# Ledger of designs, part 35: VHH binders against q9p7j3

Target 1, 174 residues: q9p7j3
Amino acid sequence: MILPLFPETQVHVFVYENVSNCAAIHEQLISQNPIYDYAFLDAATILYKKQVYSAIIRALEDRRDEQMKTKTIHSEVILSLSPKTEISSAFRQFSMTKKSKNIVVVKIDSKLTEEEEFERLDKLVEGNRVEFSDEELQKLIDFKVLKKNYKLDPSTLENPLASILSSIALRGYS

## First folded at step 1 (VHH)

Design g4 (framework vhh_7yz9_2)
Fold by ESMFold2-Fast, scan of step 1:
Structure g4 (fold): chain B 174 residues (1-174), chain A 125 residues (1-125)
Amino acid sequence: as target 1 above (174 residues)
Amino acid sequence: QWQLVESGGGLVQAGGSLRLSCTASGSIFSINAMGWYRQTAGNEREWVAFITSGGSTTYADSVKGRFTISRDNAKNTVYLQMNSLKPEDTAVYYCAADYSPEELFRWLESGYDYWGQGTPVTVSS
């Protein structure tokens, strides 16, 4: 995955279903273990590949412009998924919890190939890898969670992509 | 930083024309739908025109046949060509990326005010 405005930035996105060790991963994230320097997202919150890409692009733009509100680029991705600029709310809405079952994992600035990151991440995550595709994400989404996080009404829920992307791109401008 | 900059507004007489421009700074412009919205003093913000990444357009009934939205992906710019202007077109004009009218209005309702500076258009009688 190469982004046109960030061609030197290597980005990898992984999807795992039926993860049994989310509580253990969550403990490592709270302790800020550098081995777990990834954005760990609850797959219940992600419907489209473009949703993740938009959050990554926004986070990279904020880093370029020295306007990051969080400590790491990976936490900035989590914040960037939220339609609000409030950090605590964004993490409650989108990040993996001890009770998560399916996760989306983002790695930015990897010095490893995608396959090498798979090998590393497979040792940390006890679950089944699936393709990062709209089809696979659609199987894992929770529409009640999506509706709540993006404040979607029934009419926008019928085709939510544009609403989600604009919420991500225009977050913090008021 | 995601940035949209509107320009091209000004004073024009009824029956005249203006072209508004909106330049996007961000790598998602070429894949995003873009729209123009306007707000008149004492009235709610209203949608004017929308263009998809592929170039399909839609217009509000009040401007259909008079306004044309277009985009230049190489310049990361969306345009609004306004012809046969009427005093009722006097407003501050805003552009937005990937915003359906329903979503934009919801953001305003929730207290998250996307309301930037815009570009003012005044049509004299």
Scores: ipSAE 0.000, ipTM 0.091, lowest interface PAE 20.6, mean pLDDT 78
Fold by OpenDDE, second read of step 2:
Structure g4 (fold): chain B 174 residues (1-174), chain A 125 residues (1-125)
Amino acid sequence: as target 1 above (174 residues)
Amino acid sequence: QWQLVESGGGLVQAGGSLRLSCTASGSIFSINAMGWYRQTAGNEREWVAFITSGGSTTYADSVKGRFTISRDNAKNTVYLQMNSLKPEDTAVYYCAADYSPEELFRWLESGYDYWGQGTPVTVSS
């Protein structure tokens, strides 16, 4: 997939449910295994495609402007999901954990087709791939976690997308 | 006040061996991962090897087959056994650790929660 604002950057997003080896993946990430060069997100924290895209765009903008706060574009995606400026908080809020069951996987700067990337990633993730759609994400979301992460209240819960996108865009400005 | 202290650096001839130690001021059983980086003057710090709490190890391609990372929880120490050393291995070696059980620090700005002050390794031709 090519983003309109970043035509030279190819991105792929995959969703997996019922993943049995998140702990093993987590170990590889801790070990900084380059084969696992992705952003692994907990699907329980993701409600909309636009939420993910917004984070990706924010990360790419940060890279473009040489203002990345993290070492890699993938970690910057994770940071970009958070309304908080603290990197550790962002990872705690949105990154895959050892106990995660459903995940969203983001690849930035891919040199492969979506299918080729999937074949590569499928060797690493033991779970069921589902469509990257709002419908599927809605099935995996934990609204308690979502409300906590973005401090949603009754006034914003009717249409949380606007609040989420605002939080992403205005991180560091509050 | 949790700290890492490296030791074991020094001068060694090419083809020789050296064993680095990194001792934590406290228990390391809760540490997610410990690792070694190295840096030369004017260059970026590069990762060398990592070991997880579960004992999994990862090595940079440049040191695979020559370096071995290990840990001793009872001694609160991580080791880097360096064999078949080359002049290209000359650098200041830094120990790093992160302890968050649920967070990943691989891509954080600092890379890890804690860093040592470094120990110099010089490999002569």
Scores: ipSAE 0.008, ipTM 0.259, lowest interface PAE 10.0, mean pLDDT 88

Design g5 (framework vhh_6qgx_2)
Fold by ESMFold2-Fast, scan of step 1:
Structure g5 (fold): chain B 174 residues (1-174), chain A 127 residues (1-127)
Amino acid sequence: as target 1 above (174 residues)
Amino acid sequence: QVQLVESGGGLVQAGGSLRLSCAASGRTFSDYTMAWFRRAPGKEREFVAAITWSGDSTFYTDSVKGRFTISRDHAKNTVSLQMNSLRPEDTAVYYCAAEGSTPDDYWELYSSPYDYWGQGTRVTVSA
């Protein structure tokens, strides 16, 4: 994907369901294995494609403006999904855990084509790849997790898109 | 705080070898994951190799796998990068880097506000 405001930046987003090796992936991430240089998100936290794109755009804007709060663009995407300013809180809310079952994976600045990233990532993730679409994401979301992460009440939970995007845009104002 | 000092850079012909060394000072070195990065003229800094503090686990970028070997000497508090079968594309300034304290969870790697970096050592590989 090419983003209008960042035409030189390559962005790829992948969705996997029924992943059996999240604990192994987590160990590779803590060991700083560069092959795993992606943003690994728990799909239980993602309801819309626009949610992911808004976080990516926010992270890219912060990199452009030299205002990143984390070390990498991929960790900045994870932070940008959170309405909180605390990095540890954002990771606990949105990142893949050892117990995750479905994941969303983001790659920014890839020098590989989308097909080459698919081949590479399919070797790292033991799960079923599905389309990155609102329809597929809505099958994987956990509304209790979504409600907690964005502080949604029952009225906003019925149509949460605007509230979620506003939380990402404000990034740290509660 | 940690200070990193690099050595071993130079000019070599394609197919040649160089050994880079990084000496760390400060008591905190013993808890750190160490890495080598490089920056070619006009390019962004890229990862080359890493070695974890525990268990001697090593990681390499695809372009150097099988040619470069990272190692650690606990007694001397040094990390070395043995570079074999050098190519013109390996021409860059090489930097030694250390993460902060050993993380309890992977998010701590990304939340650390400070990476310790050496001043860099230049490697030039002629065709």
Scores: ipSAE 0.018, ipTM 0.362, lowest interface PAE 6.3, mean pLDDT 80
Fold by OpenDDE, second read of step 2:
Structure g5 (fold): chain B 174 residues (1-174), chain A 127 residues (1-127)
Amino acid sequence: as target 1 above (174 residues)
Amino acid sequence: QVQLVESGGGLVQAGGSLRLSCAASGRTFSDYTMAWFRRAPGKEREFVAAITWSGDSTFYTDSVKGRFTISRDHAKNTVSLQMNSLRPEDTAVYYCAAEGSTPDDYWELYSSPYDYWGQGTRVTVSA
């Protein structure tokens, strides 16, 4: 996947359901195993493709402008999902946990094709790959978590995408 | 804040062995994942090995697999790197690093571009 505003950067996004080894993956992440150089998101917190894309774009913009708040582009993606500026809060809100069952995995600056990247990632994740689509994401979302993360109310729930994108875009400006 | 002090570096012949040690300050050593990195002259810093906070898992860069072993002693607040079958390409300054503070959260790994690092210990492997 190539983003129009960042043609030099190849991005891949994968969705896994019924992942049995999130605890093991988490342990590798805290060990900073370079093989696990991805953004691992809890799928329960992701409702739209555009939500993920918006976070990726925000992270890439931060990198371009040398304004990254976190250590890696992948961690910046996690931060960028959050309306909050605190890194700890963002990770608690959106990152994969040991207890996660469904995950969204983002790779930035990939040198591989999507299929090649999948083959690589498939060795790390023990779960079922599903399509990266709004339809599939809607099956995995926890609306209670979503509402909490973005402070959605009955008025904003009529068009949650707009609220989510605004939150991502305006992080640090509210 | 965690302070790390490496020791054990030196000159060794190819095929020889060295054991590096890193002493960590602080009361929360058991909550930190510990790692070794190295920087060879003219090269970027690279990952060598890591051991999780629990000590249950270890992993290594491919080039040192089967030759290096990372271990930790919670009672002594130390992490060690046993290096066997050393090669000239292993010549580098070796750095100890501490990452994370809780078993459940790893956000601290990314909160700063700078981790807790030691000053390094030099390892030179002669041909």
Scores: ipSAE 0.047, ipTM 0.426, lowest interface PAE 2.7, mean pLDDT 89

Design g6 (framework vhh_5c3l_4)
Fold by ESMFold2-Fast, scan of step 1:
Structure g6 (fold): chain B 174 residues (1-174), chain A 124 residues (1-124)
Amino acid sequence: as target 1 above (174 residues)
Amino acid sequence: QVQLQESGGGLVQPGGSLRLSCAASGFTFSSYAMSWVRQAPGKGLEVVSDISSGGGSTTYADSVKGRFTISRDNAKNTLYLQMNSLKPEDTAVYYCAKGTPEEYLRWFESGDYRGPGTQVTVSS
């Protein structure tokens, strides 16, 4: 995909359901294996495509402005999903765990096409790829997790998009 | 700004003991679980032990069970690791870390939520 403010930045987002090897992927992330340089998110935390894109845009803005708080752009995407600027909290809230079953995978600065990245990820992820769409994400979301992560009240849960996007956009301005 | 400062490392002979301390500041220490993590030369990170925010729950790596004891003093914002019956295999840099081990390990390379480390060398 092409982002208007970052037209030369190549971005790919993939969604996998019924992933059986999250523990193995997690071990590779701990070992800092560069083949796994992606943002691996728990799909239970993601409701909208715009939620992911807003976090990507914020991470790219922070990189442009030399204000990244994490070591990699992919870690910065995970941080940018959180309404707070605490790295450990953001990873607890949004990152894939050994026990995750459905994941969203983000790649920034890929030199590969979307289909080439899919072929690479198919070797790493043992699950079923689904479309990156609001409809598919809504099948994987955990509303209890979403409410806790963004501190939503019951009235906001009926239409949480604006609240979520405001939380992401205003990260670090509080 | 999270600040963690380890102390108590050094050179010790096999079978000896050391007590590590970690002074924490810049966050509400009593509200966070804490961990000790180590890295031996040429090896990856190993979570040694963790402790809940109130101190009521502790875990240990199989490699250190029965030999190491983690504890905390929330009034002093200090984390401790008592190391007994030390082995050459315990030689590593030991880091004090804020939060859960799995989260910490994933973002360890950022340097946030960990101290600079203290060297423990077990040799004759």
Scores: ipSAE 0.014, ipTM 0.230, lowest interface PAE 7.2, mean pLDDT 83
Fold by OpenDDE, second read of step 2:
Structure g6 (fold): chain B 174 residues (1-174), chain A 124 residues (1-124)
Amino acid sequence: as target 1 above (174 residues)
Amino acid sequence: QVQLQESGGGLVQPGGSLRLSCAASGFTFSSYAMSWVRQAPGKGLEVVSDISSGGGSTTYADSVKGRFTISRDNAKNTLYLQMNSLKPEDTAVYYCAKGTPEEYLRWFESGDYRGPGTQVTVSS
């Protein structure tokens, strides 16, 4: 995937449902296994493709401007999803957990094609790949979690995308 | 069977100093980055500092820069946090954690890969 504002950076996003080995994946992440160099998101917290893209763009902008708050671009993506500035909050809100069943996986600075990256990632994730689309994401979302993460109310729920994107874009400016 | 045990906390007046220690066992200490995180009552976890496996790289939260110093002795499997010029807002339980803050924060709710914590109270 090519981002217009960052043509030199190749990005891939994958969605998996019914993942059985999230706990094992987390163990590898904690062990700092470089093979697992991705952003692993809980799909229950993601409603729109544009939500993910917005977070990726924000992270890339932070890196470009040397304003990253986290150690890695992938952790910065997780932070960028949150309306809060605290890293712990962002990870609690959006990161894959041991109990996650559905996940969104983001790769930044990939040197592989989407298919090659998928083949690599498919060896790590024991689940079913689904299309990265709003339609598929809507099947996996937990609206209670979404409303909590972005403090959505009846008025903002009429257009939740606008509210989510505003929260991401204005993080640290409230 | 990762085991971490913090020590060195206590009550100190504003402007005072404390030195925290963390004894590590159950893993190859010298192979992993280590972190200090803290949690004040009613607040979430805050990243304080981290150090690379070899000790060549360190980072600090803006709130503690210039006041705190993280270090490690790989021969002794021990992590340290020198805290100078302490402020009331530094009052919290301080935890030693295995890995970088981002690695640890993936599982901080479970309490894995951290110690029980040591209480630091800064008060006049």
Scores: ipSAE 0.024, ipTM 0.506, lowest interface PAE 3.1, mean pLDDT 91

Design g7 (framework vhh_8emy_2)
Fold by ESMFold2-Fast, scan of step 1:
Structure g7 (fold): chain B 174 residues (1-174), chain A 124 residues (1-124)
Amino acid sequence: as target 1 above (174 residues)
Amino acid sequence: QVQLQESGGGLVQPGSSLRLSCAASGFTFSSYGMHWVRQAPGKGPEWVSSISSGGSYTNYATSVKGRFSISRDNPSKTLYLQMNSLRPEDSAVYYCATSPDELYEWLRSGSDYRGQGTQVTVSS
């Protein structure tokens, strides 16, 4: 899981809690409004920064190798969080829904600085931005959802990082 | 509970027009964007068009832009696809669908459709 070199690729990750307009955002995503070209994840599914970065790295590798299964790099990030290659299952498990309260937002290939992207995204998301850190993510995670998505047993659940990262990284490498 | 029922397909000559309909039930139709997807024999599903929940925004695949028009009637819970200047390569089963989880992101891996589809055949 060492960061591969994608020097031309800019990556920004933002975390929002107490989001009140998820239904409106979801509507824009369904209609494929290009202003909303981000990966919008339900924070209930994300426990670690490394989990998000592993999915980003996997998506970038699949794009490099011309093996993307979805139409955009951002949807490929959502797919890459799943231990399976089933697109519909991955989206049901990890993407933001109308009912989401806390979200993780990923932007790849931004032509904007992090500050400019934040200002743009802050106008789209009605919520409180918090630091993208393991500490903040662990306040938003739903362990029942995490166990179900990665099929964690009781022993793995107590230290799930390695299992989660292996699930993301090993999908399609063997 | 959720049902999508497509209709309006048929056998037509090149250059003809057809209007497809999709009757929706079992969910709040006016709250979801809607899509048309088609699948020709021996090929994977191809996204054709999308419309926002309120009808204000529409998108089209390059192959159909200028020939097809998507529209919706929220009070009757019906989605439409007006297809003009039909070509043999438009021959496919046409499906309607209603969320990213159900449709757009599935386009490259094979997928399930909620509706039964309606066959469109364009031949001379």
Scores: ipSAE 0.000, ipTM 0.181, lowest interface PAE 11.2, mean pLDDT 80
Fold by OpenDDE, second read of step 2:
Structure g7 (fold): chain B 174 residues (1-174), chain A 124 residues (1-124)
Amino acid sequence: as target 1 above (174 residues)
Amino acid sequence: QVQLQESGGGLVQPGSSLRLSCAASGFTFSSYGMHWVRQAPGKGPEWVSSISSGGSYTNYATSVKGRFSISRDNPSKTLYLQMNSLRPEDSAVYYCATSPDELYEWLRSGSDYRGQGTQVTVSS
C-alpha cells in the first residue's frame, strides 16, 4: 500500500483474529528480535482504518520532520495512536499484550509485496487473517477500552472517528 | 461464505500413505495461510501442519515431521497433506482451517464449523 503523501514509503497493514501466540510474540518484542520489526497493536483498541492510517501518517510526519519521540517508526505508530505524549502510556493503551487475542500488525518501509510480507508474518503469527476493514475491526473492538483511551463521552460518541482523529493529530497540543 | 471440504481419508495399514485434500471456496484462498489440525477420539485437537499463503513457509508438529508434507495449489484453491509412514496414533479426524485456534475453539464449543473433516484410521 502506498500513501499519497508518502509515495516512497510502502506500508502494509494486517489484521489477525484468534491469535494463539501473542505471548510468544510479546517475548520476542521484549527481546527486540529484529524479525519482529512490526507495530503490533491490540485490535481491541482499533475501531477504524482511518485511525490506523492517521497514526501511520503522524508517525511518518514525525520522522520526516525529525521529531520522532520513540526509537523506531513502528513504536512511533503506537505512540501516534495515543492522545497522550507518554510513550509508556501509549504502549499500555494500544500495543499488543501477552493476553491479546486479536491484533493489527503494521509494517512501515516494507521492501516486499503485500503477499510476500504476509508470507513472513504468517510464519510469526498463529492466527486467522481477516480483512483490514472497518467492518472487521468493529467486530474486534472493545468499546470500553476505546472510550477510555480517547476519553469519549456521549457527545463525542456521535462521531467517534472525528474525536479519535483529532486526538491523534493534536497530540501534544492540548 | 467460507467453505472448506476435506477429503482423502480412509482406513489404511501402518506404514501406508494417504493424501488428504481440502477444497476451499468463498474467500481469497491465496491470501491466507492454511493449516491442518486433527482430533482423535477422546483427545483434544492437535495442530499438524501449516503453510503460508504462497507456500513459501511450512511448519510441522514434531509428531509428524519427516513423515507428512503440506502443500497447496492456489489456482485450484486446494490444500494438501501428504501423509507417509502412517502410524496408529495418526488416526483422527483431519480438518483444514485458516486458523488452528479458530478450529480449536469450534471443537471445544461444539459450534458449527466450515469443514466436516476427513477420517483417517490407521490399523493393522
Scores: ipSAE 0.014, ipTM 0.248, lowest interface PAE 7.9, mean pLDDT 91

Design g8 (framework vhh_5j56_2)
Fold by OpenDDE, second read of step 2:
Structure g8 (fold): chain B 174 residues (1-174), chain A 130 residues (1-130)
Amino acid sequence: as target 1 above (174 residues)
Amino acid sequence: QVQLVESGGGLVQPGGSLRLSCVASGFTLDYSDYYAIGWFRQAPGKEREGLSSISSSYGGSTSYSDSVKGRFTISRDNAKNTVYLQMNSLKPEDTAVYYCAAGPSDWEYLFSRTPEYDYWGQGTQVTVSS
C-alpha cells in the first residue's frame, strides 16, 4: 500500500499465526541477514492496524527529518511503537522473540507487489497468514502485555486506540 | 553472574592498530533481551568518555564519538559472544584504560550517561607511545 503522506514509499504488512520458526528467524535477524529485511513484531503487542500504521508513519517521518534513532527503517518502526525512547525497551516490548507464536511483519520500501512480497516472505516464515485487520489482531493480542506497554488504566481502556496513538505520537515529549 | 572481560590492550606506536575484545558471560549476545554494548575509555586525570556502541537491535545500530569516528570500528560476533573495537591510526591521546559496558541504554545517552549501562568490564590498558 501507499501512504498518503509518503507516496514514494511502498509499505506491506503481513500477519502470521502459529509460527513455528520464530527462534530461527530471530537468529537471522541478530546475524543481520539481509534476506530478513523486515520489521518482525510480536502480534501479542498489537491491537490495531492504526497502531502499526502510526508507528510506520512516525518512522518514515523520522527518516525524512534525519532523526532516526536506529540504523534501519524497520528497527525505527519497532522503536516507534513504544512510548519509551530507549531502543532496547522498545524491542523488548514489541519485537518478535524466540518464543513468539504470532507475528506482524512490516516491509518498508518494497519494490514488489503485495503478493510478490508475500511469496518471498512466506519462504522465511513457517506459519499461517491471516488478514491484517483489527478483527484478526484482537484474536492474537495479549491485553496484559498491551496494558503494560502503554500503561493503560481503567480510564484509558475506554478508548485504548486514542491512548496508544497518543503514546506513540508523544514519545520523547514530557 | 554477568561479566564482561576486555582484552587486546597493550603498547603500540603512533599510527599503529589494536583490536580490543569484550567477551560477555552470564548472558548471550543473541538472547531476546535487547541491549547496547559500548566502549568507553578513561585517561589519567580525565573523565570517562564514550567512544562507540553497538545495539542488538535489527541492523546492529552503531554509534561513534567524534574523537574516534573514522578510526575506530565496533563489531560483534554472536557465536563468540564477543564485541570488538578495531582501533586504527592510534594517537598518543588515545592512551587510556578502555572499558566495555552493557545495558539497556537510550540511544541519545549512550555516551553521556554511564549509569544506564548495567555491567562493566575491568578495563584494559592501551598505551600509544613512541
Scores: ipSAE 0.013, ipTM 0.281, lowest interface PAE 8.6, mean pLDDT 88
Fold by ESMFold2-Fast, scan of step 1:
Structure g8 (fold): chain B 174 residues (1-174), chain A 130 residues (1-130)
Amino acid sequence: as target 1 above (174 residues)
Amino acid sequence: QVQLVESGGGLVQPGGSLRLSCVASGFTLDYSDYYAIGWFRQAPGKEREGLSSISSSYGGSTSYSDSVKGRFTISRDNAKNTVYLQMNSLKPEDTAVYYCAAGPSDWEYLFSRTPEYDYWGQGTQVTVSS
């Protein structure tokens, strides 16, 4: 996908359900294996496509402005999902864990097509591919996790999108 | 609430060994998988130098500065809430006050461009001399 503000940046987002090897993937991420240079997110934390794209845009803006706080664009995406700029908290809140069952995977600056990237990723992830759509994401979300991560009021739970996007853009200033 | 207390420093002859201990209180090493513990030293008139770190995960990753790699070994005992620095083949140039520090988290340490340690012990003096 092509982002209007970053038309030269290739972005691919993948969703896997019923993943059985999250512990093995987590081990590879901790060891910083370059084959696993993706943002691996727990799908329990993602409700909308726009949530993911907003974090990607924020990460790309920080890279453009030489304001990245993390070592890779993919770790910057994970940080950018958080209302605050504290790396430990962001990874604890949004990153895949050894116990995750459904994941969202982001690749930025891929030189491969979406299909080629998926073929590569299918070798790493033992799970079922589903479409990156609001409909599929809403089957995987945990509303208790979402509420805690974005500090949502009961009144915003019926339509949390604007609050989530504002939190990503403003990093807790609102 | 968070406190780190170093012990095990002292006087040792060149070529000798010492084991430093860092006891954590106010949190447990088992409770927070995201805290890293590092060892640092500072000699008179010199900048503080990072020596070694261990991540909070069980069997966690370790790192060593070039000046101590192969001579020093970091380890942890979760039951005693303690991190150790085993120092072998000590040299006069190892004379310094040794500090342990907690934080950043594993994620902060691995991915941050400028990881910071938030909690520091009081330090323990190591003197390598005849």
Scores: ipSAE 0.059, ipTM 0.501, lowest interface PAE 5.4, mean pLDDT 83

